# Designs tried in a protein design chat: VH-VL binders against Spectrin beta chain, non-erythrocytic 5 (SPTBN5). Part 16

Target 1, 109 residues: Spectrin beta chain, non-erythrocytic 5 (SPTBN5), of Homo sapiens (Human) (q9nrc6r3533to3641)
Amino acid sequence: TPTMEGSLEFKQHLLPGGRQPSSSSWDSCRGNLQGSSLSLFLDERMAAEKVASIALLDLTGARCERLRGRHGRKHTFSLRLTSGAEILFAAPSEEQAESWWRALGSTAA
Key: E = the ipSAE of ESMFold2; O = the ipSAE of OpenDDE; V2 = 0.75 times the mean of E and O plus 0.25 times the DockQ between their complexes.

## First folded at step 9 (VH-VL; framework fv_sutimlimab)

Design U3 (from T1 with heavy chain T50E; at its last look DockQ between E and O 0.65; V2 from the best seeds 0.00; counts 0 for: pae E 4.2 > 2)
Fold by ESMFold2, look of step 9:
Structure U3 (fold): chain C 109 residues (1-109), chain A 122 residues (1-122), chain B 109 residues (1-109)
Amino acid sequence: as target 1 above (109 residues)
Amino acid sequence: EVQLVESGGGLVKPGGSLRLSCAASGFTFSSYAMSWVRQAPGKGLEWVAEISGSGGSTYYLDSVKGRFTISRDNSKNTLYLQMNSLRAEDTALYYCAREYYDFWSGWSFDYWGQGTLVTVSS
Amino acid sequence: QIVLTQSPATLSLSPGERATMSCTASQSVSSSYLHWYQQKPGKAPKLWIYGASSRATGVPSRFSGSGSGTDYTLTISSLQPEDFATYYCQQYGRSPPYTFGQGTKLEIK
């Protein structure tokens, strides 16, 4: 059973290895948190198929922080993976952003 | 090594039918959505049809909808395009292409076959 | 429906020169889903640049892509004989149709 699931927007802030992307923008997904893994379903058509088309993020050792400042979105938090990658997320509401932050923090630790 | 090999092209009169095949190898075929993309002689690329990995969802270019049917047989690692009611404007080299998603790189057509030529003429 | 317009249609240059070509979308597209393909006569297209700026496997470092929103650019810093080909930009959105630009033909002279 998922610990947390819902619609999110995301933005790649750092690539694996901590490198900056040449260009990055906000995009939509559905997040599904189960165990130590966060799955991002990045196309509702492909998510319904549940074949090759999801991102599967291992949260072991990851860091999750609520963002004070805005990166062009409200209700944001960041997720820094041990790979050095960093993803910014935006939830539909402040309540959901806090729920995601708490769920991800519990799993990442 | 990923390989995609198209076949079934040929010369056909307007109103005729052809079935194209694409034999896939070197990857887990059922895990990938597939597309047909065509290129008229001396022209650019045009996406034609897409099918999900399971075969449960299909999508078509408006101008071929109702005339073309994309399908797959995952037990035979083969993609198909049934083309009915062919028109001169359907004359093209038809490629099969694999769709690939990577979170960091996005969606792409990462592997293409060499194409099979369909000529529709009187 | 997103229309991609490439310019110039033909670019005639000599080896060693810098090539620049553009792709303009009729509406904003995600740079993560804007790709470039190289095609030589009688050959299938090859994925060349993905996500606006990332080189596909085996693509030389003289190729670079950039852009966001509606405006995207492919640059070749010092042309080699093998670089003369037609280049297509392509958007791969959340749902079809997936559209290609009409191509820029890069020719010797």
Scores: ipSAE 0.096, ipTM 0.669, lowest interface PAE 4.2, mean pLDDT 85
Fold by OpenDDE, look of step 9:
Structure U3 (fold): chain C 109 residues (1-109), chain A 122 residues (1-122), chain B 109 residues (1-109)
Amino acid sequence: as target 1 above (109 residues)
Amino acid sequence: EVQLVESGGGLVKPGGSLRLSCAASGFTFSSYAMSWVRQAPGKGLEWVAEISGSGGSTYYLDSVKGRFTISRDNSKNTLYLQMNSLRAEDTALYYCAREYYDFWSGWSFDYWGQGTLVTVSS
Amino acid sequence: QIVLTQSPATLSLSPGERATMSCTASQSVSSSYLHWYQQKPGKAPKLWIYGASSRATGVPSRFSGSGSGTDYTLTISSLQPEDFATYYCQQYGRSPPYTFGQGTKLEIK
């Protein structure tokens, strides 16, 4: 069971159903991968306290791909859910991006 | 049904102190960050302070830092605002508001109390 | 600190008319962080539009929100008597302070 935790930036690329989001900005979050679930916290302080509302993404059937220099961020990867939603992520380093990609890839498979 | 009920407001002289309370019900209080938002008579809304669900993190409007303290007692489902060194400019209706998160639309204040009036006057 | 400026300060219209009000931010704000609240005299504010374009529970379809970056708009397609109130935009950014616009008072002509 893969696990991963760390700071990320994220950008909504497609909403559920494949709709275009109204936001085109990157936002900071804390990601926590446990098994087939990815939890996202938008507030690092609240993430540390583990009491705030979080996003829980079911990775079953999801696809994760590395991105190369697109969308204005380095060290990026995309996560496409079965819902049609697609979220772009940016890691602080290439090494972390690779780790996230591998972890998410193995979970989604 | 989510309910927030503020109390503790009143008339106080400049330099005085007041403690506001907000009684919460209808939801798991400790799971939600809470804020105080105030509204001066005939004016707009102004965020005052925030506290995380656990109470471990607090944030304040610059003009109230060092004077106001936000806290909570999760065992009593109650939010507090201790106000010291009150100034005329602190006169306002004080609302407690629940913070709610939606993954696709971010954080917002989804529930508000009816407010409690604080009047600072000599 | 992000400053939100709403325009116009007062909007006088008649039932059945279209209402349009703006909220301009001093710097770019993610649409996920831009919200609108409705407040009637003697009442607490109510969340009305969240994430720039999502209607809160119970909000009629005649209300719509749009915008991105620094410019956001709230529109009422056909005003009903119960729509006359003050509307505030608000940004809930990554960190406090969470500022409000000064409000647009929608009054009956």
Scores: ipSAE 0.167, ipTM 0.767, lowest interface PAE 1.4, mean pLDDT 91
ESMFold2 (binder alone), look of step 9: mean pLDDT 91; pTM 0.911

Design U4 (from T1 with light chain Y33W; at its last look DockQ between E and O 0.47; V2 from the best seeds 0.00; counts 0 for: pae E 4.2 > 2)
Fold by OpenDDE, look of step 9:
Structure U4 (fold): chain C 109 residues (1-109), chain A 122 residues (1-122), chain B 109 residues (1-109)
Amino acid sequence: as target 1 above (109 residues)
Amino acid sequence: EVQLVESGGGLVKPGGSLRLSCAASGFTFSSYAMSWVRQAPGKGLEWVATISGSGGSTYYLDSVKGRFTISRDNSKNTLYLQMNSLRAEDTALYYCAREYYDFWSGWSFDYWGQGTLVTVSS
Amino acid sequence: QIVLTQSPATLSLSPGERATMSCTASQSVSSSWLHWYQQKPGKAPKLWIYGASSRATGVPSRFSGSGSGTDYTLTISSLQPEDFATYYCQQYGRSPPYTFGQGTKLEIK
């Protein structure tokens, strides 16, 4: 069971159902991967407290792909959920992006 | 039905203290962050403070830091705002508001009380 | 802090007319974190539009929100008598303060 935690930037690319989101900006978050679930916290304090509302993404059937120099960020990857939603992520380094990609890929498979 | 009822407002002199309460019902109180938002007479809205569901995290408007303390008693479904060293500019209707979070739309104030009036005057 | 400036301060229109009001941010704000509230005299504010473009429960379809980055707009396609109120935009970003615009008062001509 893969686990991973770290800082990420995220950008909504597609909403559930494949709709276009109104947001086009990158925002910071703290990601916590546990098994087939990815939790996203809006700030580090919320993540540490573990009581604030978070996003809980079910990775079952999801697809994760590395992105190459698109969307204005380096070290990026995309996560497409079975709902049709797609979220773009950017890691602080290429190494971290690769680690996230591998971890999410293995979980979604 | 979600209900928020503020109390504790009144007239106080500058430098005085006041403690506001907000009684919550109709939802699992401890599961929601709560905020105070104030509105000076005839003016706009101003966020004052936020407290997490557990009470472990608090956030304040700079102008009230060190003077105001937001707290909660989840066993009583009650939110509090202890206001010390009150100033004339603190005069306002104080609303308690429930915070709601959605991953796709962020945080918002989805329910508000009717407010309690605080008047700071010599 | 992010300053939100609303325009115009007062909007005088008649029922049936189209209303357009703006909210400009001092720096870019994610559309997911930009909200609008409606407030009538002597009443508490009500969440009206959230995430820049989503109508809160009970909000009529004549209301719409749009925008991104620093510029956001609330539009009422055909004003009804009950729509006359003050509208506030608000941003709830990653960190406080969670500021409001100064409001646009929509009054009947």
Scores: ipSAE 0.131, ipTM 0.740, lowest interface PAE 1.7, mean pLDDT 91
Fold by ESMFold2, look of step 9:
Structure U4 (fold): chain C 109 residues (1-109), chain A 122 residues (1-122), chain B 109 residues (1-109)
Amino acid sequence: as target 1 above (109 residues)
Amino acid sequence: EVQLVESGGGLVKPGGSLRLSCAASGFTFSSYAMSWVRQAPGKGLEWVATISGSGGSTYYLDSVKGRFTISRDNSKNTLYLQMNSLRAEDTALYYCAREYYDFWSGWSFDYWGQGTLVTVSS
Amino acid sequence: QIVLTQSPATLSLSPGERATMSCTASQSVSSSWLHWYQQKPGKAPKLWIYGASSRATGVPSRFSGSGSGTDYTLTISSLQPEDFATYYCQQYGRSPPYTFGQGTKLEIK
């Protein structure tokens, strides 16, 4: 019963402290938004079984912005955490990107 | 304190079978993917198989697919490797290793057992 | 399948000397997923350097890792008796197979 869940691609744009990552590539994940927490899973079966996630992101104070297809994907948005980290996401469709953006915006603020 | 203890190794003839066990303690076993990694005498390390925390996903080195089966019993905190159709090339010390993923630093094998020796010889 | 090639295969040095060993990948890998393990005879491997350059808990500051792309280096600034061991690099990509280098044996001269 998450607030929002679904398949996403992600790319680490900035690490905590605003540092540039050593590698820049898109990976697949499944996102699960519940309350002010966003969980990311590499394996859809693991997400469905709710075993250890690959990330548990605290959205308190985070900023979420829609992107216009920058960084090699079309349906994109960014999530900037208070740590200075920034993660780019791509959804399977524009409609899903909009839904994620609205859900993350209402939770993060 | 994380502990991983392997057992079930031994001497077996080619074509034979063995089942390895790894008893886990000191952590929530079902929350971690687990792997088997082997080391032939005098050689380096080779990843063999991985199983997800729930047991729902399994992955194998190509040379062992169809012969080896990784499994787990989360109620007993135990990881298994069923090895069938064993070959001389499977002779190695078999380690149980815990997988850890950190979003910022990636995957690693953060805890290892001491290994159990499998010898395949006629 | 990413092949990791370590050089030299054996490095014979005395305590107090500086040790340098390399790990070369057959294709570019993320430094975040390039790790080093230390193994002493009759013992299990230990995670030593993770993310190419970060020391695991309890690893002395004389160990440093560096590199990016295909070329990675482990350096020990002043060898101590306890540092003589075999060192393996490993790539842990987003999916199996997870490959190891063949090892560099650091032995006392």
Scores: ipSAE 0.097, ipTM 0.633, lowest interface PAE 4.2, mean pLDDT 84
ESMFold2 (binder alone), look of step 9: mean pLDDT 90; pTM 0.908

Design U5 (from T1 with light chain S32N G51Y; at its last look DockQ between E and O 0.47; V2 from the best seeds 0.00; counts 0 for: pae E 3.7 > 2)
Fold by OpenDDE, look of step 9:
Structure U5 (fold): chain C 109 residues (1-109), chain A 122 residues (1-122), chain B 109 residues (1-109)
Amino acid sequence: as target 1 above (109 residues)
Amino acid sequence: EVQLVESGGGLVKPGGSLRLSCAASGFTFSSYAMSWVRQAPGKGLEWVATISGSGGSTYYLDSVKGRFTISRDNSKNTLYLQMNSLRAEDTALYYCAREYYDFWSGWSFDYWGQGTLVTVSS
Amino acid sequence: QIVLTQSPATLSLSPGERATMSCTASQSVSSNYLHWYQQKPGKAPKLWIYYASSRATGVPSRFSGSGSGTDYTLTISSLQPEDFATYYCQQYGRSPPYTFGQGTKLEIK
């Protein structure tokens, strides 16, 4: 089971049910992938203090795809949940984006 | 039922100190970040300070940094605001407010107390 | 910090009329972080509209919120007597300060 942790930017693209969100911006977070769950924290401090995550995403049945040159960020990938929600992520580097994509892909599959 | 009850307000001279309390009930206190928001008489709302659920993180309005300290005792379900070096401009009704976050709807102050009045005057 | 400016400062209308008030941000704010509160004299504020356009529990359907970027609006389609109050917009993003607009006082003409 893959694990992954690191800084990310995220942007809500679709809400549960596939609804369009109002205008959204890229926000920073700390991602922690454990098994089939992705936990998002607002910052490293919250993660280090084991504060409740701002989101606990169940990756069961999810799809993760790399994004190329879209949405105003480099090194991006999308995560589409079974709920119909879709979250865009941006990693600090292409290498990290690839690592996240592979980790999330293997977990969701 | 969520309840927040502030206390500790009163009249104090400039340079004085005051400690506010907020007694919380009806929810798992330690699971929520808490804030103080103040409102000067006849004026708008102004965020003052925030403390994380665990108490490990605190945030302050610039004008109160170094003078005010937000803290909490989760065993007592109580939020505190220690106010030192009080100034006339600190005069306000001080509300404690619960912070709630939903990933799909953002942060908000979903519950507020009725406030406690702090008057700083010579 | 993000400054929120509300307009008008005072809005005098009669029951049955349409009310429109604006909240302008000094910089772009994600709709996820833009909220409105209702406050009546001698009472604590109440969360009223969250996520720019979502009504809080108990908020009548005559209330609506809209906007994106730097411009947000709260609208009341047909004013009821109980709607006369002061409305504050607020941005509550990832990091403080969590600023409020100066408020729009909706009063009976």
Scores: ipSAE 0.151, ipTM 0.753, lowest interface PAE 1.5, mean pLDDT 90
Fold by ESMFold2, look of step 9:
Structure U5 (fold): chain C 109 residues (1-109), chain A 122 residues (1-122), chain B 109 residues (1-109)
Amino acid sequence: as target 1 above (109 residues)
Amino acid sequence: EVQLVESGGGLVKPGGSLRLSCAASGFTFSSYAMSWVRQAPGKGLEWVATISGSGGSTYYLDSVKGRFTISRDNSKNTLYLQMNSLRAEDTALYYCAREYYDFWSGWSFDYWGQGTLVTVSS
Amino acid sequence: QIVLTQSPATLSLSPGERATMSCTASQSVSSNYLHWYQQKPGKAPKLWIYYASSRATGVPSRFSGSGSGTDYTLTISSLQPEDFATYYCQQYGRSPPYTFGQGTKLEIK
C-alpha cells in the first residue's frame, strides 16, 4: 500500500452525516498515509495537551478529487469519507497535491 | 458514568490560601485535559486554568498567574487548584470541567462538577 | 483576546413563543470553535450547541444554532417550560484562553 507524508493545510467542508459546519477556516497539519489510514498531526499546542494529538481517518470507500485552487487556496484536493464528512486539503506545491491525490485515490478504491 | 466532585472551598480572608480538589471517576483520567472555570455570584462564567492530561502543560487566566497553581495526581484521579494571595475578586463558585477533543467538533467542556464555593472576605 | 457580547441580556417570553439570541465576537472566530451552554439556577452549565450549529446529546430539535465569522445566533422555535435558563456562548480555540459571553437569561414573562 502507498506511503505518503508531508505538510498540508486542511479545511472541514462537511461534517459526518454530510452536515455543513457553521464556521471553518484553513489550518495546518502534517499528514501521514499508511495503508488505508490517514493520520493528521494537528498542531504542537494540541499535541502537548495529550488528548488532541492525531485525527485518524479510515479511507476505506473514500473518494478523493482534485480541486485545483478552489476555496481560496492553490494545490487543493478533497477527501470525502463514507461517513459523509469531507475535508479539503492544500499542499505546498502542485506536485505534492498530485502526489497526495494519486496516493489517496489508490488507497480509497 | 463520568463524575467530577469538587471540594475544599470555604471562607478565607484576603491574602489567604485555599486548595481545591476535584475527584474524578468513570473515565480514564490521564487521557483528558482538565480545567477550572469559575462563576462569581450572579455573574457569568470565567475560565481560570487548564492542565494537560499528562500534567506537562498548564495555562492560566492572566489575573491569576503567579497566584494560582493547577496540578493533578493521575494515580489518585484528582485535579487540584492551589490558590494563594486570594483577593475579593476571586470569590466564586469554582467548577472542575473535563475538556473533550473531537476532530470534527473541536474542544468543548463536556462534563462539569457541581462546584465548590470560595468566599474571600475580610 | 476575543470578547463575546451576547444580546439581549434578558429575554422575557411565554411558552410556545420563538426565542432568538445573538453572540457577537470582537473579531472573527472562524479559526476557533464556538459553543453554547445552557445553565439553570444552582446547576452546572451543560454543553448545548457545539461548533456553532450541532446539538449536544439529548438537545431537542427546536434548538438551532447558526452563524459564522463574528455573528452567531441561537434560536428556539417553540419554547417549552424546561427551556427557561441562561445561555452562554463560548469561544474555544486550539489553546487557551477560552472566552465566554456574559449570558442571555431566558425567563418566563
Scores: ipSAE 0.113, ipTM 0.630, lowest interface PAE 3.7, mean pLDDT 83
ESMFold2 (binder alone), look of step 9: mean pLDDT 89; pTM 0.893

Design U6 (from T1 with heavy chain A33E, light chain S32K G51D; at its last look DockQ between E and O 0.63; V2 from the best seeds 0.00; counts 0 for: pae E 6.5 > 2)
Fold by OpenDDE, look of step 9:
Structure U6 (fold): chain C 109 residues (1-109), chain A 122 residues (1-122), chain B 109 residues (1-109)
Amino acid sequence: as target 1 above (109 residues)
Amino acid sequence: EVQLVESGGGLVKPGGSLRLSCAASGFTFSSYEMSWVRQAPGKGLEWVATISGSGGSTYYLDSVKGRFTISRDNSKNTLYLQMNSLRAEDTALYYCAREYYDFWSGWSFDYWGQGTLVTVSS
Amino acid sequence: QIVLTQSPATLSLSPGERATMSCTASQSVSSKYLHWYQQKPGKAPKLWIYDASSRATGVPSRFSGSGSGTDYTLTISSLQPEDFATYYCQQYGRSPPYTFGQGTKLEIK
């Protein structure tokens, strides 16, 4: 079971049902992948304490795709949940983006 | 219906202490972060402190650190603010507020009590 | 800390007029974490606009919020008598303090 933790930026692209979100900005978070669940926290402190997660994403049936040269960020990938929600992520490096993509892909598959 | 009712305010001398309470109802209290926000007479709003649902994490305005303690008793659905070493500038109406957040929405104060007045004066 | 500055401090208008007020942040704030509250004299604040542009439950459609980065705006298309109040912007970002603007008092001319 893959595990992954690190800093990410995220952008809400589609809400459940494919609705447009009210915000289209990139925000910072700390991602923590455990099994088929991706938890997002506002910062490292909150992530370490596992307090006040902003999201607990069930990756069952999800799709993760690498994005290149789109959405105003480098090192990006998208996560499409079975709910129809889609979240874009940006990693600090190409290497990390690839690692996240592999980890999430393995989990979602 | 969500309800927040503050109590414990009053007149106190500088250097004195006061303990505020906020009785919550109409929601699963322990599932929400709670905050105190104050408003000096005729002035704006100022965040004072926040406590996590479990009570394990607390956050404070710099000017109240070491003097104020936010706590909660989830078995009583009650939020507290212990205020020590009170100063004149702490005079304000103190609101308890519920924090709401999810992945799709920002963090906001979605419910407020009517406040309890704290007056610090010699 | 992020300082929010609202302008103007006081806005005097008549019913039926358009109201526009500004909230400027000392540094960029995600629209997801920028909110507006309405407060009437002797009453507690009420969440009014959240996520920069989403109306809270019960908020009339004449209210709208917009902006991004450091500049946000609250607009009332056609003022009604019940709209005269003080409006505060607020940011709830990654870490405390969760600051408020100093408020714009919308008063009847």
Scores: ipSAE 0.029, ipTM 0.718, lowest interface PAE 3.7, mean pLDDT 91
Fold by ESMFold2, look of step 9:
Structure U6 (fold): chain C 109 residues (1-109), chain A 122 residues (1-122), chain B 109 residues (1-109)
Amino acid sequence: as target 1 above (109 residues)
Amino acid sequence: EVQLVESGGGLVKPGGSLRLSCAASGFTFSSYEMSWVRQAPGKGLEWVATISGSGGSTYYLDSVKGRFTISRDNSKNTLYLQMNSLRAEDTALYYCAREYYDFWSGWSFDYWGQGTLVTVSS
Amino acid sequence: QIVLTQSPATLSLSPGERATMSCTASQSVSSKYLHWYQQKPGKAPKLWIYDASSRATGVPSRFSGSGSGTDYTLTISSLQPEDFATYYCQQYGRSPPYTFGQGTKLEIK
């Protein structure tokens, strides 16, 4: 049973090694947090089938931070991986953003 | 090495049927979404259909919905396209293509077969 | 569906010249999902540029891609004889339909 699941928008802020991406924009996904792994799927159908996730992120040693609507979205938080990559997330509401932040912070720490 | 080999093309009358096959090797077939992409003689590329790795989800070009069925047999490492009610405009070289997604590098059709020719004429 | 319009339809140049071709989307697309394919007569297409600007394995450094939103460009800095081919842009969204441009034929003058 996932610790947290729901719709998110995401944006790649930094690539592995801390490199800036050539282009970056906000995209949609469905997130599924299980243990120390965050799976991102295109939609609810893909999440339910557990096929072809668009990402499987290892959160061991990751750092999570709430944002004040930086980067043009409300209800945002960031996830900095030990690889140096950083992904920004936006939830549909502040309540969901806080739930994600709480769940990710517990897992990452 | 990754190989995709299409077969089953040929001449068929309008309204007829054909079944295309694509034999896959050199990778874990069930882990990849697969697509059919076609190219009419002297024309550009047109995506036709996609199937998920498990076979649980299928997607079609609007003009082929209800006539074409994409399927796969993961125990045989084979992708299929059942084409019914064929029309002259379905005449094309049909490619089997592997879809690949990596979060850092995005989606792509990273491997293609050499194609199998379907000709629909009276 | 998103329509991709490539221009010019045909580009006639000599080896050593600089080639520039464009791909314009009917709606804004993410550069993460905008790709270029090279196709030579009688051959299957090859992934050439992915995510608008990243070269596929084995693609010479004279090829560069750029763009965002609706406007994307493929440039070849100094044409070689093997570069004469048809180039397709492609939008590969979160879910089908996946759309190709109609192609730009790069031919020897």
Scores: ipSAE 0.032, ipTM 0.588, lowest interface PAE 6.5, mean pLDDT 84
ESMFold2 (binder alone), look of step 9: mean pLDDT 90; pTM 0.896

